# Designs tried in a protein design chat: VH-VL binders against q8ixk2r445to577. Part 210

Target 1, 133 residues: q8ixk2r445to577
Amino acid sequence: FFGMLQNKGLTDYCFDYNPPDENQIVGHQVILYLCHGMGQNQFFEYTSQKEIRYNTHQPEGCIAVEAGMDTLIMHLCEETAPENQKFILQEDGSLFHEQSKKCVQAARKESSDSFVPLLRDCTNSDHQKWFFK

## First folded at step 10 (VH-VL)

Design y71 (framework fv_axatilimab)
Fold by ESMFold2-Fast, scan of step 10:
Formats: sequence, structure tokens, C-alpha cells
Structure y71 (fold): chain C 133 residues (1-133), chain A 123 residues (1-123), chain B 107 residues (1-107)
Amino acid sequence: as target 1 above (133 residues)
Amino acid sequence: EVTLKESGPALVKPTQTLTLTCTFSGFSLSTRGVGVGWIRQPPGKALEWLANIHWNDDKYYNPSLKNRLTISKDTSKNQVVLTMTNMDPVDTATYYCARLTYYGSGRYGMDVWGQGTMVTVSS
Amino acid sequence: DIQMTQSPSSLSASVGDRVTITCLASQSISRYLAWYQQKPGKAPKLLIYAASSLQSGVPSRFSGSGSGTDYTLTISSLQPEDFATYYCQQSYSTPYTFGGGTKVEIK
């Protein structure tokens, strides 16, 4: 699958990666933003290695979660996907993070009026259901 | 052969801190897809999950126990330690540690259990 | 919290009987369910993981089925060693909750 990764519960919002410096594509938090339908900063690819890749330029970015954290951070993709970069896209639309055994949920950012994807305990909530447009 | 064994005090007074150690053999807690969990069972009652620790040091706690729990691992000693603060008579139970094995899509089973250690909380 | 309701709480059966135990989740758990057997004074043993997968070394008379909120454990032909208490556990969302148990007693 590829395209804009949209939330079923927070229906107007998509995965979005808009780093402050376009020449430094790693190390910043993935956010949710209003879906604009144009791809670009909202274009992601789900790969056969269970990665969520950002853009198709070199070097490619891959979404990861660091141990003990619940935020999704952009890392460099590796030839063999490490466990912290593997997400299982399930039939019900959940994105299951294998290493933490948690699901990606649309949530409000703690110190902001914006939204972010966070790892939360897996539920049947529509805020944990994702699909590619 | 995979084995786990719990150790710790058999008697704890109210308000004290309980420390339990799970010592295991036959596997490594650095192996992907492996974890150790703690479960308790009050006499004559159902099983209650307490906490899990995974190969990557991810930790999960039962929220109803309100940060009374701390789980840690020492991979070199093949040990997992659970600490529970402010013990109360309702915490009287047999405490088990068990290996978590993750299958396929991240669903787990606790495939090997320790024998359990009885902890009584009384004055 | 996801509540797991097991039924019946207890049953009496004879050797050779087909026994069915049901586990009902308060919300869909997408087959994140395991079944355990516990004999008096002993630690539980894993029977079934991922709702329907038989644990290595467990006799084939045990089987699990179900999806969504409804799950069953079936023992096709009860043996003397099967008299025990059976528990289901969901691992879909923390806290990972157990059912109340089903005690299978000799008739």
C-alpha cells in the first residue's frame, strides 16, 4: 500500500511529516495534519518489510518508536528493517507496532492543540484504524 | 529445558515494599519475541496480570496498581525483578513469573510458568 | 478495561464427554486470546494461543475457535487428566485481563 495514511476516527487527519529543515529528514516527530490530498509531506509507503516509509528520495526515512517511548520518530531506513521500525497493518485497519505490542492511535499532543500518532494499548477504537487513500 | 523460579519473602507487613525475583534458564531475554510477565492469584480467586517486560526493555504495567509496580531485568543474571510498594492484606496471593512468547502478528502466550511463590500480607 | 466473562463457572462431566467453555469479551479483541489450564496447587499451562493455535505438546483433543468478542475452548473427548480450571486471557489491550475461570469437575 502507498498514499496518504488517513485515520478512520479522526477522519480529516493524515500522517504528516514536515521537519523544520528539509535537509535533515530524521529525528523529528511524525504528526497528524488535515489531509490535503496532494501527497508530498503526507505520502507514505507500507513495505513488504512492514515499514512505513516517508517519501521515495534517498536516503529514505522510516517511522520508528524508541524503547519506552510512545511517539513516532523518523529514522533512516536500513537494508533489513529493525524491530522498532516494524508495523503490522491488520485487516481491521490497526497499525500494530511489533516491538512494543501497542497500536498507533490518533491523539492530541500534550502541550499543543495539534494531533499526533502515539502508541497506545490496542483497542477496537476508530482512532486506532488507518487506511491508505 | 526452560525453567523459571520465583523467590522473595513469604510474609510482608502492611505498608512494606515487596521485592520478587524471577530467575530463569534455557532462554535469553535478549531474544526477539520473548518477554517475562508477572501474574498473581489470591487464594481461591482468578488470575490477575501485573506487568510485562520484553526483550527490548519495553515495560507494561497494570494501571489499577497505580505506579506501585516496577519491573526490571538483568540479562547477564537471567533475572527479572518486580517491586511492589505499599503492600496491603488484599495483595495476599501466589505470585508467578512466566515467559511470554510472541507468535505471528504479535499475539502472545505465556508458555512456561514458574511454580509460584506465596506472599501473605498481615500484621 | 476489557472484561472477560467465562461460562459456565463450573461444570460436571464424564470421561469421553465433549466439553465446551465460552469466553466473552466486552469489546472485540481481534483473536488476541489465550487459554490456560490450571490444576489445584499448580501453575497454569498454556493450551491455545492466538484464539485457535494449539501449543506444542498439548493433546489434539483441545481446540480453540472464535473471533471478535466470542471465543470457545473445546475438549472433544474428556480424559481423567483434563479435570482442572480453565482460564481465557485477552492480550489486545492493557490490562491484559483473565476470565473468572471454568472449573471442570468429575461427574
Scores: ipSAE 0.005, ipTM 0.547, lowest interface PAE 15.6, mean pLDDT 86

Design y72 (framework fv_axatilimab)
Fold by ESMFold2-Fast, scan of step 10:
Structure y72 (fold): chain C 133 residues (1-133), chain A 123 residues (1-123), chain B 107 residues (1-107)
Amino acid sequence: as target 1 above (133 residues)
Amino acid sequence: EVTLKESGPALVKPTQTLTLTCTFSGFSLSTRGVGVGWIRQPPGKALEWLANIYWNDDKYYNPSLKNRLTISKDTSKNQVVLTMTNMDPVDTATYYCARLTWYGSGRYGMDVWGQGTMVTVSS
Amino acid sequence: DIQMTQSPSSLSASVGDRVTITCLASQSISRYLAWYQQKPGKAPKLLIYAASSLQSGVPSRFSGSGSGTDYTLTISSLQPEDFATYYCQQSYSTPYTFGGGTKVEIK
């Protein structure tokens, strides 16, 4: 799968990566933003190695979760995906982070009106259900 | 003061496994944005990157050598260990460990290097 | 793999000369580029990170520039202690690759 990764519960929002400097795509937090249907900063690929890649070619950005944290950050892709970059997109739409055993949930960023994907205990919430469009 | 020092055998026989230890002081590998990498240089040749390990235990390997390399850390001992299997005379080189520092927005450099340790592979 | 080509492979210059070393990447590396200095028998020393940022303690005669695929290290007024081999390195994608080196010899 590839395209815009949209939330079922927060229906107008998609995974979005908008680094402050377009020449530096690594090290920043992945956000959620209104789906615009045009790809660009909302275009992701789910790979056979269970990675979520920012683009299907260079630059090679892959979503990761740093140890002990719940935020999704952009990391460098590797020839063989490290465990912290592996997500299982399940049939029910849950996006399961295998290393932490938690699910990606659409959540409001604290003290803000913005939204971000965060790791949370897995539930049946539609805010934990994702699909490519 | 930040220092790193490599240790390991100076002589290795073909087919054996090389184990190198990088012992450091003046920083912690539990600090966000910090990592340690291994680089080698055969006599008279260019530098070749081998592997990196980061604060969050993310590991990266040179694909040309990936099936031979393992990198690990012991944060409590301030050590990073590299193992390389099936050594060959062409692996004769000076091996360095270096600190990786994030300078913001994902940018990094190897800002402090160990002195290097010479490893000769011969029968 | 991203190939890093340095030019020239060697040069001879006099004290006070302006020296320019070029590094060409086989694809855009978005300024994920560092420059290192290596003196005979010693470990490399970081001079420049992020293509143009001078490392603390490095003399101001060293500067870096460039973007995309083309990067340059400049030494504005060569000193005797600048005799060394210089390497560029990309960290945009794995494997992180170094250039072949440029040996600067003082005449």
Scores: ipSAE 0.006, ipTM 0.545, lowest interface PAE 13.4, mean pLDDT 85

Design y73 (framework fv_axatilimab)
Fold by ESMFold2-Fast, scan of step 10:
Structure y73 (fold): chain C 133 residues (1-133), chain A 123 residues (1-123), chain B 107 residues (1-107)
Amino acid sequence: as target 1 above (133 residues)
Amino acid sequence: EVTLKESGPALVKPTQTLTLTCTFSGFSLSTRGVGVGWIRQPPGKALEWLANIYWNDDKYYNPSLKNRLTISKDTSKNQVVLTMTNMDPVDTATYYCARLTFYGSGRYGMDVWGQGTMVTVSS
Amino acid sequence: DIQMTQSPSSLSASVGDRVTITCLASQSISRYLAWYQQKPGKAPKLLIYAASSLQSGVPSRFSGSGSGTDYTLTISSLQPEDFATYYCQQSYSTPYTFGGGTKVEIK
C-alpha cells in the first residue's frame, strides 16, 4: 500500500513529515497534520518488509521508534529492516510496532494543539486505527 | 550529581529468586529520553545486557533468559527493581544498573553506572 | 542475535602508542554502537556513543569510526590511565550484545 496514512478516530489527520533540511532527512519527529491530498510530505509507502517508507527525498527514510521512546522518528532505510522499523498494519487497522509490542496512537502533543503519532499500549480505540487513502 | 546504587543479597541458593534494587538520584525516570538498564558480568567474562526500562514504562528483556526476568520502576522512590527466577551457579556475576541516555540519532549510551553488586549462586 | 566480535582479545602497548581496537557485527548495525572502558574492580565508563560521538568529559585522544558491520576505537596517544579493558555494544536489535572485550596491557 501507498498514499496518505489517515487516522480513523482523528478523522482529518494524516502522517506528515517535513524535514527542515532536505539534504538531511534523519532525526526529526513524524507529526500528524490535516490531510491535504497533495502527496509530498504526506505520501508514505507500506512495504512487504513492514516498513513505513518516506520516498519524497533521497535517500529514502523509514519510520522508526527508538528503544524506550514513544515518538516516531525518521531514520535511513536499511537493506534488512531492523526491528525498530517494523510496523504490522493489522486487519482491524491497528499499526503494531514489533519491537515494543505497542500500537501507534494519534495523540495531542503536550502543551500544544498539535498532534503526533505515539506508541501506546494496544487498545480497541479508533485513535489507534489507521488506513491508507 | 547523578548516582546509581545496586542493592540485594550477596548469596543466593540454586532455584531461588534474586531481587535487585537500583536506587538513583540526580535524575527522574519520568524524564523523556531516560531509562535504566541492568547488565551483568561473570568473573573474568564479558558484559551481558539483561533488561531495560524507560520513562514511559517500556520494558525490554534479553530473550535468552526465557521469562526469568521482570523489571519494574517506582518513579516516586527513584528505584528500579530487577527480579530473576530460578537462579543457577552460572548466574554468579557482578550485577550493574546504569542510566540510559538517548542522543540525537535515537542511539543510546549507558552514561552513568552503579558500582555493581556481586551475587554468588552456590549451594 | 547479532554477534559482536572484538579484535584483538588483548594487546600490549607502551605509553604514547597509537592503539586501534576493532568491533565486527554479524550484520549491519547502522552505527547503533557504543564503546566502554572498564578498569579492574570498577564499573564500565561510556567513551563513545553512536559509533563516533565522544561522551562529554572523555579525552579527545579517544575516537570512534565505522559504519555497517565494521567499527573501530582509536586511542591516538596511549596514557597510563588508559590501560583497561574496552567493550563495544550494539543497540540496533535486542538482545543488545557486547563484544568479548579487548584488554590493553602494559608492554
Scores: ipSAE 0.006, ipTM 0.566, lowest interface PAE 14.1, mean pLDDT 86

Design y74 (framework fv_axatilimab)
Fold by ESMFold2-Fast, scan of step 10:
Structure y74 (fold): chain C 133 residues (1-133), chain A 123 residues (1-123), chain B 107 residues (1-107)
Amino acid sequence: as target 1 above (133 residues)
Amino acid sequence: EVTLKESGPALVKPTQTLTLTCTFSGFSLSTRGVGVGWIRQPPGKALEWLANIYWNDDKYYNPSLKNRLTISKDTSKNQVVLTMTNMDPVDTATYYCARLTRYGSGRYGMDVWGQGTMVTVSS
Amino acid sequence: DIQMTQSPSSLSASVGDRVTITCLASQSISRYLAWYQQKPGKAPKLLIYAASSLQSGVPSRFSGSGSGTDYTLTISSLQPEDFATYYCQQSYSTPYTFGGGTKVEIK
């Protein structure tokens, strides 16, 4: 699967990666932004290694959650995906982060009107359901 | 001043369970980005990471030892507890707890360490 | 797991010498690397975090550099209190892994 990774509950929002420096893509937070249908910063690939790849620039980035964090950040993709980069896209649309045993949820960023994907305890909420468009 | 101190038995018999407590002061495990980790060092050997616990109760274990390790915290008592089952003579080591501090873009360092507690596993 | 290969395993040096210790990761760790100093019978002490950032209170003769898979700790002018074992450690992914250590001993 590949395309825009859209939220079922926040129906207008998609995964988006817009680093402040295009030459340094590692370490910045993945955000949610209004889906624009143009690909670019919102184009991701879900791979057979359970990675969510950011394909628009070289080197390719892979979404990860670092130990002790609940935010999704960009890491470099590796030949064999490390456990912190593995997400199971389940049949109900949930994105299950294997290492933390938590699910990706669309959430409001602290002290802001912006939205971000965060790790939260798994629920049946539509804010935890995702699909490729 | 930030301090951590390990406590537990100095001698454990093979097959028994080891319980170690890290008691700390000068910081809180309710603070975002803070964690406590356990590291061990067999006599004359390198450091080996065992487990981390963080402010949000996220737990991470060394997969070589995961089925033997449990980490928990009591934020109100400023304590982190590590249990390790089925002890073997090769587990003889000095066990340390250390604070995990997040710098910048999520990069962690273990900035303050306890003095360590020696655990000998023998019959 | 990410393997950290540290070299040399030991070296002999004199006060005033420039000492260089290297650490090689089995994959890119994007500067998620720390260096620690351990003196006999003591707990390790954090020297450098994020590959090149000097921890508060650590003398300026210590410096770190590197990116990707290759990292270096340098002591520009070795002092008597610097005879110790040094360890690198990655925190890019779990499990966190340490190098095998480099013992800096008196010639």
Scores: ipSAE 0.048, ipTM 0.729, lowest interface PAE 6.4, mean pLDDT 89

Design y75 (framework fv_axatilimab)
Fold by ESMFold2-Fast, scan of step 10:
Structure y75 (fold): chain C 133 residues (1-133), chain A 123 residues (1-123), chain B 107 residues (1-107)
Amino acid sequence: as target 1 above (133 residues)
Amino acid sequence: EVTLKESGPALVKPTQTLTLTCTFSGFSLSTRGVGVGWIRQPPGKALEWLANIYWNDDKYYNPSLKNRLTISKDTSKNQVVLTMTNMDPVDTATYYCARLTYYGSGRWGMDVWGQGTMVTVSS
Amino acid sequence: DIQMTQSPSSLSASVGDRVTITCLASQSISRYLAWYQQKPGKAPKLLIYAASSLQSGVPSRFSGSGSGTDYTLTISSLQPEDFATYYCQQSYSTPYTFGGGTKVEIK
């Protein structure tokens, strides 16, 4: 699958990656922003290796969660996907991060009115349900 | 001021289980971007990483020792406990605990270390 | 496992000398590398994180550089308190391996 990765509970919000510099695509946090349907910073691909790829630029970026963290950050894609970059998109829409055994949840960023995807214990919440559109 | 101190037995017999406690002050393991790791150093040899535990309770173990190691935290007591089963004379080493600090973009460093505790495994 | 090879294993130097220590990773570690200083009988001290970032309180004569598989710690003008063993550590993947150490001895 590919397209806008939208949240079921936070209905108007999609995965969004807006790097500060087009020549520095890695190391920054993935956010949630109003779905606009224009592609670019909201266009992601789910691969057969269970990666979520941001392929707007070369080298391609892959979403990862570092050990000891709960934020999704952009890393360089590897020839073989490392465990911290593997997400299982389940039939119920849950996005399961295999290495940490946690689920991606739409959440409010601390001290802000903005939203971000974060790893949380898996629940049946609609804020943990995702789909490509 | 941040301090960490290791405690546990100085002498362990082969096949016994080692339990080490790291007691710390000046920070909380409920704070985002903080963790505690365990490292050992056999006499005259290089450092060897054993295990990490993080503020969100993520745990990482050295795969060569994973089946022998358990790491846990008690945030209310400011303690991290490492348990290592089936001790052998080759496990004789100074054991350190250290604070892990997140510096951004996936990078961690061990910025404050305990003084170390010597564990001798002998019959 | 990623193997970290330090060279040299030991070196002799005089106060005021420029000292360079090299750390070679068996695969690319994308600058997930730290340098530590250890004096006899003491715990290690963090000098550099993220390959080139100087830890707060560490003298500016220490610097780190490198990328991919090749990393270097440099002491621009060796001081008496710098005689110690230095270790690199990669944190790119578990196990987070240390190099074998480089002992900087008085000449």
Scores: ipSAE 0.022, ipTM 0.679, lowest interface PAE 7.2, mean pLDDT 88

Design y76 (framework fv_axatilimab)
Fold by ESMFold2-Fast, scan of step 10:
Structure y76 (fold): chain C 133 residues (1-133), chain A 123 residues (1-123), chain B 107 residues (1-107)
Amino acid sequence: as target 1 above (133 residues)
Amino acid sequence: EVTLKESGPALVKPTQTLTLTCTFSGFSLSTRGVGVGWIRQPPGKALEWLANIYWNDDKYYNPSLKNRLTISKDTSKNQVVLTMTNMDPVDTATYYCARLTYYGSGRFGMDVWGQGTMVTVSS
Amino acid sequence: DIQMTQSPSSLSASVGDRVTITCLASQSISRYLAWYQQKPGKAPKLLIYAASSLQSGVPSRFSGSGSGTDYTLTISSLQPEDFATYYCQQSYSTPYTFGGGTKVEIK
């Protein structure tokens, strides 16, 4: 699959990534923002290795979660996907991060209407349901 | 050509409700990625964002004013209406509406502004 | 709330000068930053979006840079029509906040 990775509960919000420049892609947080349908920073590819790839700039980035953390950050893609970069997109729309045994949830950042994807205990919440559009 | 124009009363008494209308042309608020925002500026002071409404009817309010603000749209009339309750002299400002245009990477800019309408709140 | 601090609050400059205005965010705003120009009695005009992208029709002497919390607007060679107040605005998180403005005055 490829396209915008959109949330079922926050229906107008999509995965979004825009690093400060193409040479500093690593370590910045993936956010959620209004879905625009124009590709670029909201264009992601779900691969056969269960990666969520961002390929707008080189080198290609892969979404990762480091052990013990709950934020989704951009790392460089590797030839063999490490476990922290593997997400299982389930038939019900949940994105399961196998290494942590948690699900990706759309969550409010601080006290604003700005949103980010975070790892949370898996529930049947629509805020944990995702689809490519 | 894209244009926006604010309309509403020039003088409001304390405790009254202000209703401002933004009438626009040259674009549609049914277009994905487009919105209209309201911004105010008290005389000699900085700009303050009030509220946004988007093509999908998503509404965002400044939390400091949220209980006083209502934003709505009529896409067939090319109008956005802002209502602000319980006006106070400190709300005296020039009120602007502006188009929100998507510029990629989730970034919106206010690329076309109305001329502004001065609202004075006094007894 | 994200606070946007502009420096300086005002400056005096001559035509041909290089002018630099700084905008500091109280937290990282991931380049969700725009710059606006406002002349007395007029509505603001968008100059820069996404921290560094020049709006169509804006002269190339204007440029924006920065990332994280630190952003800069530069006017490489000030022209008479550039005497105005400049504002930065973050749109990363509500409330979408403006800086206090920088007034560029004729020397």
Scores: ipSAE 0.006, ipTM 0.552, lowest interface PAE 13.4, mean pLDDT 85

Design y77 (framework fv_axatilimab)
Fold by ESMFold2-Fast, scan of step 10:
Structure y77 (fold): chain C 133 residues (1-133), chain A 123 residues (1-123), chain B 107 residues (1-107)
Amino acid sequence: as target 1 above (133 residues)
Amino acid sequence: EVTLKESGPALVKPTQTLTLTCTFSGFSLSTRGVGVGWIRQPPGKALEWLANIYWNDDKYYNPSLKNRLTISKDTSKNQVVLTMTNMDPVDTATYYCARLTYYGSGRHGMDVWGQGTMVTVSS
Amino acid sequence: DIQMTQSPSSLSASVGDRVTITCLASQSISRYLAWYQQKPGKAPKLLIYAASSLQSGVPSRFSGSGSGTDYTLTISSLQPEDFATYYCQQSYSTPYTFGGGTKVEIK
């Protein structure tokens, strides 16, 4: 699967990666932004290695969660996906992060009106359900 | 002001389970971004990371140790406990606990270390 | 696992010398690198985090640089208290891995 990764609960919002410096795409947080339907910053690929790849810039980025964190950030893709970059997109739409055993949830960023994907205990909430469009 | 101190047995026999306790002061393991890790160093050799536990109870283990490790915390007692099963002479090392401090963008450093406790594994 | 290779494994230097230690990662670690100093019989001490940020209380003669796979620790003017073993460590991916260490010895 590939396309815009949209939230079922926050129906207007998609995964979005817009690094402040195009020469250094790695290490910044993935956000949620209004789906614009134009691909680009919102275009991701879900691979057979359970990666969520960002191919818009080179080198290719892969979404990861770092130890002790609950935010999704961009890392470099590897030939063999490391555990922190593996997400199981389940049939019910949940996005399960294997290493932490938590689910990706659309959440409001504290002290802000913006939204971000965060790792949370898995629930059956629509805010934890994702699909490619 | 911030201190960590390791405690546990100095001598362990092969096949036994090692239990080490890290007791700390000057910070709380309920603070976002903070963690405690365990690192060991065999005599004359390099440092080897063992396990981390974080404020949100996330746990990470070195997979090369074949899941012999269990890390847990008691936030109210300011303690982190590491257990290591099936000890072998090659596990002889100085064991350290250290605080993990968040510096932004997920980057952590081990900014304060305990003095270390020497564990010898022999029959 | 990410392999961290330090060069040299040891070096001899005199007080006042500029000392450079290199750390090579087997893949890009995007500046998720720390440097530690370990004196004989003591626990390691954090010198540098995030590749180039000096830890509070560490003398300004220590500096870190690098990006991608290549990182360097520099001591601009070696002091008697700097004779120690230095380690790099990546925190980009678990397991966290350390370099083999560089022993800085008196000449």
Scores: ipSAE 0.064, ipTM 0.712, lowest interface PAE 5.5, mean pLDDT 88

Design y78 (framework fv_axatilimab)
Fold by ESMFold2-Fast, scan of step 10:
Structure y78 (fold): chain C 133 residues (1-133), chain A 123 residues (1-123), chain B 107 residues (1-107)
Amino acid sequence: as target 1 above (133 residues)
Amino acid sequence: EVTLKESGPALVKPTQTLTLTCTFSGFSLSTRGVGVGWIRQPPGKALEWLANIYWNDDKYYNPSLKNRLTISKDTSKNQVVLTMTNMDPVDTATYYCARLTYYGSGRYGMDVWGQGTMVTVSS
Amino acid sequence: DIQMTQSPSSLSASVGDRVTITCLASQSISRWLAWYQQKPGKAPKLLIYAASSLQSGVPSRFSGSGSGTDYTLTISSLQPEDFATYYCQQSYSTPYTFGGGTKVEIK
């Protein structure tokens, strides 16, 4: 699968990666933003290796959750995907982060009016349901 | 100055539950990116990782022991507690707790260790 | 589980010698590797993190290198206080696994 990763509960929002520094494409947090339908910074690929890849800019990035963290960060893709870069997209639309045993949830960023995907205990909330558009 | 110290029983009988406490100073488990791990070493053998707990209460367990291990923290007391059920003589080892320090890009190192506490499992 | 194989299991060396210890991972660990030193009766001490980064306070005679599956720890000029057992550890995937250790003994 590939396209825009949209949230079922936060219905107008999609995964978005637009780092503030063009010279450092990896290392920044993945955010949620209004779906614009143009691909670009909202275009992701879900691979057979359970990676969520970002190929719009070079070098290619893979979404990861660092140990002890709950934010999704853009890392360099590895030759063999590390466990922290593996997400299981389930039939019900949940995105299960295999290493932490938690689910990706649309949430408001603390001290901000913006939204981000965060790891949370798995629930049957629509805010934890995702689909490619 | 950062210090960690393990405490718990020196002798445990088979089938009993072991509870070990790691008490630390010089850092806080409320600090983003910090964690505490437990490692054991049977006499004359290699180190074996048991479990980690992080500032955000994320917990990781060695899968071979996961059904026996519970890790928890009390941030206000600067303590991390490890519980291991159904102890067996093969669990005889020196048990260490250590601070997990974040070095960027997801990489952690155990930069400060406690002195270790010897736990003997015998009838 | 990722298996970490250290070689040699023991070696004998003299003060001033260059010592090299090897750690082999059963799969690529992308430099998610640390090296620890353990003296008899003592807790391990972190020497190297991220395969090649020297921990603060560790003497510059220690260095780490490697990538993929192959990693090495080098002591450029062995000192009396360096006689110890050395362990590598991967943190790329759980369970985090240690090598079997390399004991550096007096020749």
Scores: ipSAE 0.013, ipTM 0.644, lowest interface PAE 7.7, mean pLDDT 87

Design y79 (framework fv_axatilimab)
Fold by ESMFold2-Fast, scan of step 10:
Structure y79 (fold): chain C 133 residues (1-133), chain A 123 residues (1-123), chain B 107 residues (1-107)
Amino acid sequence: as target 1 above (133 residues)
Amino acid sequence: EVTLKESGPALVKPTQTLTLTCTFSGFSLSTRGVGVGWIRQPPGKALEWLANIYWNDDKYYNPSLKNRLTISKDTSKNQVVLTMTNMDPVDTATYYCARLTYYGSGRYGMDVWGQGTMVTVSS
Amino acid sequence: DIQMTQSPSSLSASVGDRVTITCLASQSISRFLAWYQQKPGKAPKLLIYAASSLQSGVPSRFSGSGSGTDYTLTISSLQPEDFATYYCQQSYSTPYTFGGGTKVEIK
């Protein structure tokens, strides 16, 4: 799969990555933003190694969850995907982070009116269901 | 200011379960970005990471030991507990706990360590 | 698992010498690397985090460099208190892994 990764519960919101400095692609948080249908910062690829790749820059970025964090950040993609970069897109639309045993949920960023994907205990909430558009 | 100290039995028999407690002061494991890890070192050997627990109760285990390890925290007591089942003589080592400090952009370091506690596994 | 290969396993040096220790990761770790110093009978001490950042209180003669798979710890002018074993450690992926250690011994 590839395209814009949209949330079922927050119907207008998609995965979005727009780092403040184009020369520093690694380490910034993945956000949720209004889906614009233009690809670019919202275009992701789900690979056979269970990676969510961001290919706008070289080298390619891969979404990861750092140990002890609940936020998704951009990492450098590797030849063999490390465990913190592996997400299982399940049949019900849940995006399961295998290493932590948690699911990606659309959530309001603390102390802010913006939205971000966060790792939380898996539920059947529509805020934890994702699909490629 | 910040201190950690390991406690537990010095001698364990093969097949028994080891329980180690890390008691700390000078920080809270409720603080976002903070964690506590366990590391061991067999005599004359290199350091081996065992497990981490973080402020949000995220737990990570060394896969080679995953089915034997359990890590938990009690934030009100400033304690982290590691349990390892089915002890074997090859598990003889000095066991350390250390604070995990976040330095930004996903990078952690183990900036303060306990003094270590020697655990010998023999009959 | 990411394997960390550290070299040399030991070296002999004199006070005032420049010492270089290398650490090779089996895959790129994007500078998610720390260096520790361990003296006999003591717990390890953090020297460098994020590959090149000096921990507060650590003397400036210690420095770290590198990117991708290749990392180096340098001691610009070895002091008597620097005779110890040094370890690199990656935190890019779980499990966290340490190098095998480099023992810096007096000549």
Scores: ipSAE 0.007, ipTM 0.618, lowest interface PAE 10.4, mean pLDDT 87

